# Designs tried in a protein design chat: VHH binders against Outer membrane protein assembly factor BamC (bamC). Part 33

Target 1, 338 residues: Outer membrane protein assembly factor BamC (bamC), of Kangiella koreensis (c7rcp6)
Amino acid sequence: CSWFSAKDGTEDIDDRYMKSQQDLELQVPPNVKQIEVQDRYRVPEGVIITNRNAKGKALSLDPPQLLLVGGDGVREDSEQSHPTVWVRHQDTPFMNYVSRFMMQKNIPVISSTEKQISSDWISDEDEDIFSQYIGSYNLDGQRHKVTLEIIGQNANEVAVQARNTQSQRLVDDKWVTMNTSKTVASQFLNAFLGFYDTERTKEARERILEEGTINVSLGTNSQGQIALIAERDLIAIWEHLPSVLEDLNLSVSDRDQSAGIYYFNVKEPETGFWAWLWGNDETNAKVDMEPGDYQIHLAATTYGVSMTFKDEEGNLLDSNLVTKIYPEFAASFKSRGK
Key: E = the ipSAE of ESMFold2; O = the ipSAE of OpenDDE; V2 = 0.75 times the mean of E and O plus 0.25 times the DockQ between their complexes.

## First folded at step 21 (VHH; framework vhh_6qgx_2)

Design v2 (from u2 with Y101Q; at its last look DockQ between E and O 0.09; V2 from the best seeds 0.00; counts 0 for: pae O 7.1 > 2, placed apart)
Fold by ESMFold2, look of step 21:
Structure v2 (fold): chain B 338 residues (1-338), chain A 124 residues (1-124)
Amino acid sequence: as target 1 above (338 residues)
Amino acid sequence: QVQLVESGGGLVQAGGSLRLSCAASGFTFSSYIMAWFRRAPGKEREFVAAISWSGRTTFYTDSVKGRFTISRDHAKNTVSLQMNSLRPEDTAVYYCAADSQGYYFDTPSRYDYWGQGTRVTVSA
């Protein structure tokens, strides 16, 4: 019956909401407890991946962190009322990854549809989810329900949203309702995105093992600078680089996947009596480069990937040096095909 | 030696029910996800249902959702598939599978161990 229905006019709704915002003033009558706003969001939204080094054998550089920032195939949708990201995806049903995540992490599921999966209660006993993405501590006595939902999709992107739908804390052996939070939803979304990234990386590695010869040419990057060019996608070259560097007796010192940079070291040659005695020429760099630290900058191009070489200060290596090292890199890449 | 032995298959009329069982031995049952797959004549093996180590997480293919129920019994080392409201298109050989990694529960090539299968025929 329409007599309980509000008039469906956009202007009426907007005007009422606008006046509420205009007239809102915090008024605290005397002898009334003031409501303290709790901001539970202490960590940036999105995926935050940390890596910790073993004490006493740490690398010289801290591992890079992965944040939900554009340019990495994942971008935040800040216009949504709940944590939401657009994920680059186009080669299998995306929801399969959500289902696999729930199963692999042993997350209790109360409902599952083609577009939405909702958990039952997740508590501090589920440490593997939270400790992976928020450190070694948990909040004892809390439990939450969360939902992952596809809210949009196009040819090359999927929008996945996380919602914290219910939260409780344990007070005197009874579960008491508490406010839901975007922080809990973001943590859950981060856990899923970490899983998704891991699975896509594994799929890329499997594809690399099955694909044919990797041909590398000497050419220029999009800025016209000398570079090595491969007609393969960026992640395939990224996955092969550690093996190529190892084959050339070059040490990976660090890498930043979001920037597309590998850092490597050319060690000083072993010489003298011990090199003669043990035949240590086998461990010397197989490229004609001065000892030191260097960078390889990967960038996607229209026809593949460019690899631009720079010194430790980030200056472009001269074309003579790049031309000298190119044959060894190209040969190592070529040997990686099946 | 790892063994997965299915039982409970047979001939049933459409709308009827069957309960499949899979007895597991030779591995730590509580550390594995368990699943059921099926293969109809002339078709590829397809995912039916999976259940996590503890039994708290289950998934089903769309065509059986609401009709089939997967469960596990750690005391007996068995996984079961209760099949209700059976249809002729459910006719297939049903396979029990186990995987210690739990990554791709819906992908046959990812499973460590397989049973020999039990035949289910649903008559019109």
Scores: ipSAE 0.338, ipTM 0.762, lowest interface PAE 3.1, mean pLDDT 75
Fold by OpenDDE, look of step 21:
Structure v2 (fold): chain B 338 residues (1-338), chain A 124 residues (1-124)
Amino acid sequence: as target 1 above (338 residues)
Amino acid sequence: QVQLVESGGGLVQAGGSLRLSCAASGFTFSSYIMAWFRRAPGKEREFVAAISWSGRTTFYTDSVKGRFTISRDHAKNTVSLQMNSLRPEDTAVYYCAADSQGYYFDTPSRYDYWGQGTRVTVSA
């Protein structure tokens, strides 16, 4: 019943339907002979509709599972053949969240790449908790494989597609192949999106809380090399480091999150004749480093995150130099926590 | 100093079993995904198995599923690989690796630390 809302937004509750007093049983006027509806269309007895091949795609009796697009920054791509959403995403590689989701939910994984993660068989036998997320489709005696894939990317969003790649049901103690379902894929995607939202919110809160002072100390990395040690998790330091570098008038030139490496440039001081007069102290590096390209390697340690400094060629910086720049970095990390 | 020391490799007949162990030191073991890789002669290093931080989730390459089991002991800072029903194609140097990032676990370049490897030879 398509609720045609009248133009003016007033629900024309056709009161007529509600007020329809059971009018008097339409008494068939006495003279109207019961039209013997001669069922002329006798379905010919015996047409064995042999071709039960229901040409129609078995209407999956499964209610269409709507994607959770109500979250800020999530929109459905309805043009795709498989459940697909565009998700606003910045900073950490998106597939990191997918991996975390899989791990947290104890979902077995066959493969994990930069653009795709594929599950192994997901069944009710594995974890009661995740089965609840996949809902009624993870019924006892079924198992499913799902793939999440980045199928598009722009500056601020990634398109993520879910596919149910394989499904089986247990019949007489044997796994038998069954049709895959977009519903299963949608449910899986929704479960992930819920997780993603929670994680993003948590991270946001942590960022807010991280307005707290990050303590940095001079120490050694796991290899025994001189390093700065920041008392936060790797993700926090990774996210904070660009701001620190900016604060120190250092330019981030590149970053490799997979390797935990930041690349930054120390600008040449403006040596012009008037540099002493007009030289915007604001543009010079606030650290006593030679102009050039450098690297910071981040790694988790027992005491936090180690920041190991290297030159453009990847050689460890001199211990004296690291010691020299330590106070500036420490101060910067501390100041932004205010 | 970070150390990953593999042990348990050796010569075994087809159908036999081996248990590899990797002892980790010099880093917060519980903060890392642990994995096994292998490199066969003339081949590239390939992913074998990984285990999550808590040890609750495990990952396997298809060729070893059902035969290999990865486990970790947090008290001992060790990761193990039980290898059953070994095949000649399993012959390789097996490497223990640690990853703090928690994604792309089948990508060697993602791992922070590596052991020196232990040789496994499966004879026909």
Scores: ipSAE 0.016, ipTM 0.309, lowest interface PAE 7.1, mean pLDDT 77
ESMFold2 (binder alone), look of step 21: mean pLDDT 87; pTM 0.889

Design v3 (from u2 with Y101H; at its last look DockQ between E and O 0.11; V2 from the best seeds 0.00; counts 0 for: pae O 3.8 > 2, placed apart)
Fold by OpenDDE, look of step 21:
Structure v3 (fold): chain B 338 residues (1-338), chain A 124 residues (1-124)
Amino acid sequence: as target 1 above (338 residues)
Amino acid sequence: QVQLVESGGGLVQAGGSLRLSCAASGFTFSSYIMAWFRRAPGKEREFVAAISWSGRTTFYTDSVKGRFTISRDHAKNTVSLQMNSLRPEDTAVYYCAADSHGYYFDTPSRYDYWGQGTRVTVSA
């Protein structure tokens, strides 16, 4: 997500909307006879039969909060009384992800077992980013406790249920108990599922990097500059690049993930008297580059990730040089940097 | 070599306070959840408190909530347990532990490293 910080002045879209003076009523040209749309379809005044004693099952007026089941491998269990999803899961304990979620989001935890994690009070006062996820229900001095529990398991899936176990509202500086909400539970579960998806995706990418080959081609970046194009996502290349550099006997000196920049050093060849005798000085750079400091700028492209090479000053390297080092980088990426 | 060294234990009267400290070395401190456990005489080791990698999230067993505070110092590679309003039932050997997994933090078997413990005795 390239946070294009549009430097341009966020014209307060709100001000434009508020200042939208009711432009002049579109004067229907005189000759257009207003088709009296006889509203024949009188919306039957739904007799809100406020039957006091609605014998019917109190339809929870809570808007059906849709669980984020759109992710691959997540399905809703609608038969459960509480928000429940079946999640495809293998190998790693599922509660590991729940724990990581809680930790990352700074959600206080009361208990953590193999099958259940329970939060402490989650409130807006905690200025935690997570308050945004519980959003509409954590407004105006509310706090909530939520539990995630594995309620079922099969060979490939775990059933995870969310419950809002306690809710309170602040009244005159005192916390007063309020009714719990399935909506709060659903929101919490959705937040977790989003996290889970992200983490699983990341892990999958890492596995691909470890087990798979990365194809690199010579191409151009988005600016039309010569670059190496790796057929993987940015995160994968970012994580793999140190290994590649190491494989090529290049030293990573620094990195800026926010900018997508790797800094590396090409060492001076050890020209020792014996260098000719011992042949392949394993310590020498495996690329034909001049000793010095360089940069690799990573950017996502339609074809993968572009790797743009620059010198210490940030100048683009010569196209011939990039072409020259391409086979070595490509081979290294293919060999997984080992 | 991995080391966790607890300090700060001792004898204290009921209602008193103690501050335990654990110095960590030999591993990447910031990559671990740190926790305190305790073992009372004749009892099994039980979870007391844990603190997340960043130090932003803390966990407590119910019996110590509001009385104990866990904290960590990344610069010094230390984790501390401030114990206030101590009770006789808090008498135990307190152990520092480190967990790289980040789950089941109240389960002793999940922790990778343990200290030797420091004794806390609370007199009536």
Scores: ipSAE 0.044, ipTM 0.501, lowest interface PAE 3.8, mean pLDDT 79
Fold by ESMFold2, look of step 21:
Structure v3 (fold): chain B 338 residues (1-338), chain A 124 residues (1-124)
Amino acid sequence: as target 1 above (338 residues)
Amino acid sequence: QVQLVESGGGLVQAGGSLRLSCAASGFTFSSYIMAWFRRAPGKEREFVAAISWSGRTTFYTDSVKGRFTISRDHAKNTVSLQMNSLRPEDTAVYYCAADSHGYYFDTPSRYDYWGQGTRVTVSA
């Protein structure tokens, strides 16, 4: 983007303070757990969470997710000395989102480059209530400067790091220097991640609504395994899958966006006189599959997306079964991209 | 009715300075993000600078950083662009714009209101 530039050689005084190796100065200890700061990102009860940690052949727990982060596709980089996360991202320059966040939240900016944006003082006196995002440590009478920086990138992910570069506390009506805080940096990073997630969701929904018919064909994934193929973005297929599964009366039980996996359940059919009488047979699965738990693995390909079907244990489904269920999936996808 | 009226354009030699001003009326000025865009001959509108409703947050396109300064005056309902160290490449029609959301401050299609523009010509 044309408004971002490299900040050539200009030293940020805040960065010099943060260059103290491994925070040799005394850190301000947190009074509360970070998890309690981001109430707006709590996952309500009844969301598809119950099967991800108890299914399969072995005890398997996904790596812990901070409730302070905005959702799927975010992973923490614990090897960094400052709060850092890897975020799934493509297309639009990532720093556009950082600058939009700063502008929308009226966060004062003292420098901006292609990889880094640094704030001026943020305090609890700000009318725009930003202190609510960083106040769970009881930061009344404090002000901070924070930097967001891209420190790494690969084809599908960007590593964004937050640093608290300067901190002061109000003592006897004067601002005095205090140690910087990883907690403040983490809170700022989480506020940005919430903004980013909201914006990516809005963009994805707009894209879905503007795109035409979704055509799905039988083919093979990059490993030569039978798969359903769509000539659309991974995000578009990801966003449509829950509706497709719902159309087919298949229950989504869990999902892992960073791995590209949807988990779903095929219920036992409700048959017989009582199902006929109550009308429950219209809720039976609309595809000929044995009852049980299944997976759909999405992967980007050169020309689109592959959808590979697997059983509960992660084994590839029989090609005859995939061929048999394909027409119903294709028809449901086609009705979505109007 | 909403009006954005630019002034201060003109002819200036390279290395010189100009100050553009935009007078706003017909809306609650303090609730709007203000921006300057420009259109060079044969090119599309491009972002130049933006300023938040409070004036605390500013952003600039790379080619003008360190040379241009955006500011606003709530008492006069004006936004200004101080342009220093002007180059021939800065030759364009400069437009004032206002947006109540500030969401995509660098995206012309997202702005609610536009001025008619003021011409800036920078000669060698």
Scores: ipSAE 0.434, ipTM 0.812, lowest interface PAE 2.4, mean pLDDT 75
ESMFold2 (binder alone), look of step 21: mean pLDDT 87; pTM 0.892

Design v4 (from u2 with S31D; at its last look DockQ between E and O 0.39; V2 from the best seeds 0.00; counts 0 for: pae O 4.7 > 2)
Fold by ESMFold2, look of step 21:
Structure v4 (fold): chain B 338 residues (1-338), chain A 124 residues (1-124)
Amino acid sequence: as target 1 above (338 residues)
Amino acid sequence: QVQLVESGGGLVQAGGSLRLSCAASGFTFSDYIMAWFRRAPGKEREFVAAISWSGRTTFYTDSVKGRFTISRDHAKNTVSLQMNSLRPEDTAVYYCAADSYGYYFDTPSRYDYWGQGTRVTVSA
């Protein structure tokens, strides 16, 4: 967030949070406000659905299975027979987010387990909930049942699959069975992903604003490798890292949220005549590292988040180097709590 | 003036049934999800059941699934909790709650309005 960089720690975080909440107060019902705000999934209605030719000239009968993947931390899994994405998430009850989505969007549910939630019929009644992702063609005169299921999980990712399990169309005032559709499943998955991303962003912002001191200690990750340990959740540390790196005059060169990796650069020090003469070296890196490109790998741990430092080639940095740079990183993280 | 008024609590033997009712006033009932929470002595308020604006979507805490049923009546502005096969572990003060956002339906601190509670005691 760029305004985090522009804001010094002059004001109390709690005071800033209270002002932000007051600034967002609207006279319209809150439920209307939430359905109108999808900051990261801005796409014109009737988005052009393109078919990729498989080296040929054939056209598919059904629109392509387009997943509107936005923000860091989501990736498509094209190996699966049904629309599936891997979503960055710590090892916590992911189905709570699906349940909350179903409740908030008034989506009828016929079954719910620890790994899956299945809807009852979704029809024209639900069109305004899904208008950004599902065209009227797929809901006008049709109704569908869908299932969201966790089909895989690792330390920092959850595989969420959508299946269209039943579909019907209205013919002469009677519901007639029709073939299920991967397009309907993809559109439902996109609706969930858009809402999930919005809510996770709000949660991360709330945590950043409400948490006090961010204490970082020197320790080891789950592989026994030297790492910095923070007693905060993964998304909160992910949101703070750009500010920490900027505070240390280190530049972010790339990031991969689904893998939990930040890439950063250490610039060559300014040691020329003018830097010596005027003392204009305030932009030099504030850590004692060789110039070059580096990586920080974030992973959830039992006690919080580990931050493992690696060189450009992905090799673990020497423990003496990590120990040497640790105090500056810890100090920068700690300053976020004031 | 928002009011949530619970009724229907009491003493019942294990295996018995009770129906709790909550009458809502002072807000547009259809704009709110409704929920029941409970608090046993010495414990925090915990989620029991929630129901969406239209009543199409319900969720229950695992320990009451299949035994409790939440419902709402828009004509009477009432939410109800039918509690069957009651166990001593269900002994608590039960609270009716309403929330306009509806996302954190399982989280007490996120609810806008609360009733005063009705006591349910289940004897062995």
Scores: ipSAE 0.625, ipTM 0.881, lowest interface PAE 1.3, mean pLDDT 76
Fold by OpenDDE, look of step 21:
Structure v4 (fold): chain B 338 residues (1-338), chain A 124 residues (1-124)
Amino acid sequence: as target 1 above (338 residues)
Amino acid sequence: QVQLVESGGGLVQAGGSLRLSCAASGFTFSDYIMAWFRRAPGKEREFVAAISWSGRTTFYTDSVKGRFTISRDHAKNTVSLQMNSLRPEDTAVYYCAADSYGYYFDTPSRYDYWGQGTRVTVSA
């Protein structure tokens, strides 16, 4: 709220509001016939609307908490009554990640199935690791139980729902039941999603180390722009790309994981009279690019990950140039798997 | 020197019970997730159960759920596996393992330390 302090000495609007003396009742000019607003909808005198039972979907009084869906392959299902996300998942049973999360965070578990894991009480009274990270769960001596459940599945995704199943508050050294909260569930789910992202990143890194060959093709990104398409998931390509760039004698200058952007520099070729004879070919860029700064934008596609090349200003590189550098990139992606 | 020493294995009839114990030494016990793995003849080592640092979180492979219970004693630096309702398919060498990382606790390669194992044989 930028307090526009009007420089012009005019009295603080707040003071005006407070000093607003009840000005004179707007006297309806004598000639204006009081429009008898015939309240057409007279509530008949006798109908004591006793049933204030809100016939509506109990509007959760909890402020909508946004789910952290910024991770690769995570989308919110807003149609669900409880916090729910669709997560892209193919190989390992998804609930294994939930299990790992519970283990890593030292969250007590009362039940674990292939589709559902339920926590025991999560409280700050418990010297658990997770309580340190979920400040909201521990506010004012509260404890909560949460369930993560797979509520849907398709070929590439699982729907995971978080539910706060029980909540209690400590009052005079006694735990008293309180209303459950979607916020608590959302926070828990977010915590898990954070973990999930980290875990997937680690897995991707390991796969890169184990699986040496990434196939790269020339194609288009989702916007129809020329791009290199790598047949791996986004995280895998993200983790592998620095090595590829290094292999090509390109220098990573910066990266923005949230945006999926790598920044790299093409070095000036060592120019000297003897450069052609003695020039350490080993230090020059292995791609035919002009010296300068460039960007690679990564995005998930149906066929893998698109790598869109841009210049320092964020303009798309010429299609011919991308085509020209394609073989080198492709070769690099294939070779480091050995 | 880091040591994990398993005990409690033996021959038992189907439906019987055994309690395995693993004594840990040479490292900070409380900093590790503890787990039990088993290797049946001709099979690969498989995850059986794990217990978190505090002992509040436990996980089991599906085949042993409801029958096996993992526990740990920080005072004694021991991890135990109570095995009830044993079946012939539970026959294996059981290994105690320690993991400081806490990720992929169901994956043998993630564990830093291993015991020598104790043999459990369940007869029909």
Scores: ipSAE 0.018, ipTM 0.478, lowest interface PAE 4.7, mean pLDDT 79
ESMFold2 (binder alone), look of step 21: mean pLDDT 87; pTM 0.892

Design v5 (from u2 with A35S; at its last look DockQ between E and O 0.54; V2 from the best seeds 0.00; counts 0 for: pae O 2.7 > 2)
Fold by OpenDDE, look of step 21:
Structure v5 (fold): chain B 338 residues (1-338), chain A 124 residues (1-124)
Amino acid sequence: as target 1 above (338 residues)
Amino acid sequence: QVQLVESGGGLVQAGGSLRLSCAASGFTFSSYIMSWFRRAPGKEREFVAAISWSGRTTFYTDSVKGRFTISRDHAKNTVSLQMNSLRPEDTAVYYCAADSYGYYFDTPSRYDYWGQGTRVTVSA
């Protein structure tokens, strides 16, 4: 709620609401016959037969927590009594990711097998990173145990089920057993799935960096400015760019990942009488740029990542210059994929 | 200067026990996952055990589960590996390693710092 304080400093919006004098009862103009809305659908004063014995399947009063199935390769198994997802998975044992998750989040583990991992108590009292992220687990004075288990497997997918196995609440400085919750399990599973997605993405990126050639084209960034377009994701380009710069005998001077900016320096060519004879061509910039400091701004586009070149002051480099350096950059991006 | 110094290696008979220790210095110990790796003759370095920042989470390679225990002491900036029921196949140079990233802790390339290693030989 952006408190648009009116410029003229005077009347606190709060005062207007408070001073909202009961405007005159909207007098229905005399000629408007009160449409007797015959409440035809009188909710029959049905005797809420509080049939104490709810013959029906105990509708879990827990709000259905949606599993984060929006990730590529994750689908919910709604037929299961506990939160369960099918996850596309190949190569590395799936439980390794669960182990990594537990480790990374400082979640204590009671048991770990090839198909199951069980946490110890997860509590808000724990000064662990995980407790800060899982609000439901760390309700004041509660602790929970959760299990992740592989309950099914096919050629390309693993079914992973989360269960809240134990829950306790702190009462008068004593832990007392409370009912377990599918919500807690779902939240935990979601946390893991988030982690899993991140890890898989990183792995994929690394593979691309190691094995793949990055195609670079001359194009425009989102602002219509001349840029190099690399056909990879932002992280991949970010990670690869130092190597490219090095290959081009350019020196990375700084970087701002949050802003997506690389700073690099073009070295002064070794000039000397013997430079033509002995000049270590190997140390000179492989791009035809003037010595000085430059910037590369990275941004995600529909076609990949745009690399916008700027000078030390943050001004766009001349289009001709960018065009001139394009082949060298493109070649460098392609060569290191080998 | 960052240092990881392993100790406790030696010759032991099969079925015996050893306790390895690694003393860390020159970095914020509490900010790192600590791990043990080993390299057997003619083999690549392999993951053995890892312990989280708080020490609450541990992970072991399957072959050492139930036999090895990793622990850490924040006051002393040390990580230890209690090795019980040692087998000839456990013969290796054991390395202490530190990882600040916290991902892929079973992958050697992810670790920032390494010790020089301590040799463990288990005789039949």
Scores: ipSAE 0.190, ipTM 0.642, lowest interface PAE 2.7, mean pLDDT 80
Fold by ESMFold2, look of step 21:
Structure v5 (fold): chain B 338 residues (1-338), chain A 124 residues (1-124)
Amino acid sequence: as target 1 above (338 residues)
Amino acid sequence: QVQLVESGGGLVQAGGSLRLSCAASGFTFSSYIMSWFRRAPGKEREFVAAISWSGRTTFYTDSVKGRFTISRDHAKNTVSLQMNSLRPEDTAVYYCAADSYGYYFDTPSRYDYWGQGTRVTVSA
C-alpha cells in the first residue's frame, strides 16, 4: 500500500489512513496515556477505541491491531515475513534509539549489536509502565523474547523489523514452550515506534528552543493566497506562535493542531488621555487590525511554512492588510532567538 | 548533598582485572539509571556502561563488551564495574554518573550527577 500520510503531511488524513490499512494486526490494550495522544503526529502510540461502562470505568475490548504508520517518513513494508517499517532517519545512529527505548522502559537485553538488539524474557508482570505498550491481554501468563533489527538501510531510511523469537506460558508454576507470535512482534514494534516518534518530537522541540533567528517573509501559500513564509518546520512555528501573539498583545482564543489553525482575538483599543496616564495603551494590539476574532492557518510548503490570515468567518484578509501587519509579526518572530 | 564517590582505581598490568565501585548518597538511588564514563588523556568523555533503575537492562560500549560487567546494589546504594582482560587502551579516569530521566544514557551532557572520577592505568 501507498504511504498516504507521508506524502500528504495532513494530520487529519493520517488518522483516517492509519485506520484503513489492510494489514491490521490484533488488539492493543485500552487506557494508553492521554498525554501522548496530543503529540503533533495524528496516530499516537497504542490508540484504542474505549467503551465506557455504566459507572464511567473503561470497558476493555479486543480491537483490531494496528501497525502504527503515522507522520512523515514512516511506512510499512508488508512484503516482509515479520512486522517491518521503513523510518526516515539521520543524524544519530538509529540503534541508539532502540537502546534508549530498551533502557528507559527497563527491558532486559541479552545481546546488542550495531544492527540488532534482543531482549531477555518480558512479561506483563515484570514492569508496570511497559505493559501499557505491549498489552496485558496477549501476555497474561506468558513471557516472550523479542528482537528489533535493522534489515535494510539507504541514505535517509532505515528498515526496522520486530521478531518474537521465543515464547512460553506458565502452566502449574512451570514455563512451557509455546509458538511465537507476529502479534507480539507487532505490539513490540508499535511500542517502539510510538516511543521513537515521541522522543524525536521532543528533540525537535529542544532544537527549536535553542535555535536562533526565525526569519519571516511575505509571500504566497500553495493556493496562491497572500501569506507569511517562514523557513522553519511547522512544529517550530506552531510552538512559537503563542509567544509571538503575546508579544503583539493579541490573545490566543483557541488552537487546533490537527488542522494547523490558531484562533486569536484583537481587543478594542484603549485610547485617550486616561489610557495614556495609566499606561493602558501599552496593552493595545501592536498591529493595525479591526477588533475581532481571526485565524492563522499554517501549512507546510516546499521551503517551510506558510501562515495564512483569515477573519472569524474564514475569509482571507486582503493583501493590503496582511502587508500592513507583516512587519510586526516578522519582528516578533525574529526576536524569538535572541 | 548529592555525592557519587568512585573507588577501586589503580595501576594494573594488561590482562588483569579491577573492580570499580561508586557509592551514591543524597538522592533516591532506585529512581536513577547509573552509568560509567571514561576520559582518556586528551579525549572527550566516552560512554562505557549503563544500568537501568532496577538493574534489568544494561548496555556497554563495543570495546568493552564481554570484558566489563556493570551491576548495582540497592541495599548498599552502589554501582560497580567489573573490568576483566584489561588493555592499555582502557587507561582513563572513570566517572560514575546518575540520571533520573534515563533516556540519553550515552550522552554525558544529559546526566544529573557526576562523581569526581577514579584513575585506572593499564601498563603494557
Scores: ipSAE 0.465, ipTM 0.827, lowest interface PAE 2.2, mean pLDDT 75
ESMFold2 (binder alone), look of step 21: mean pLDDT 86; pTM 0.883

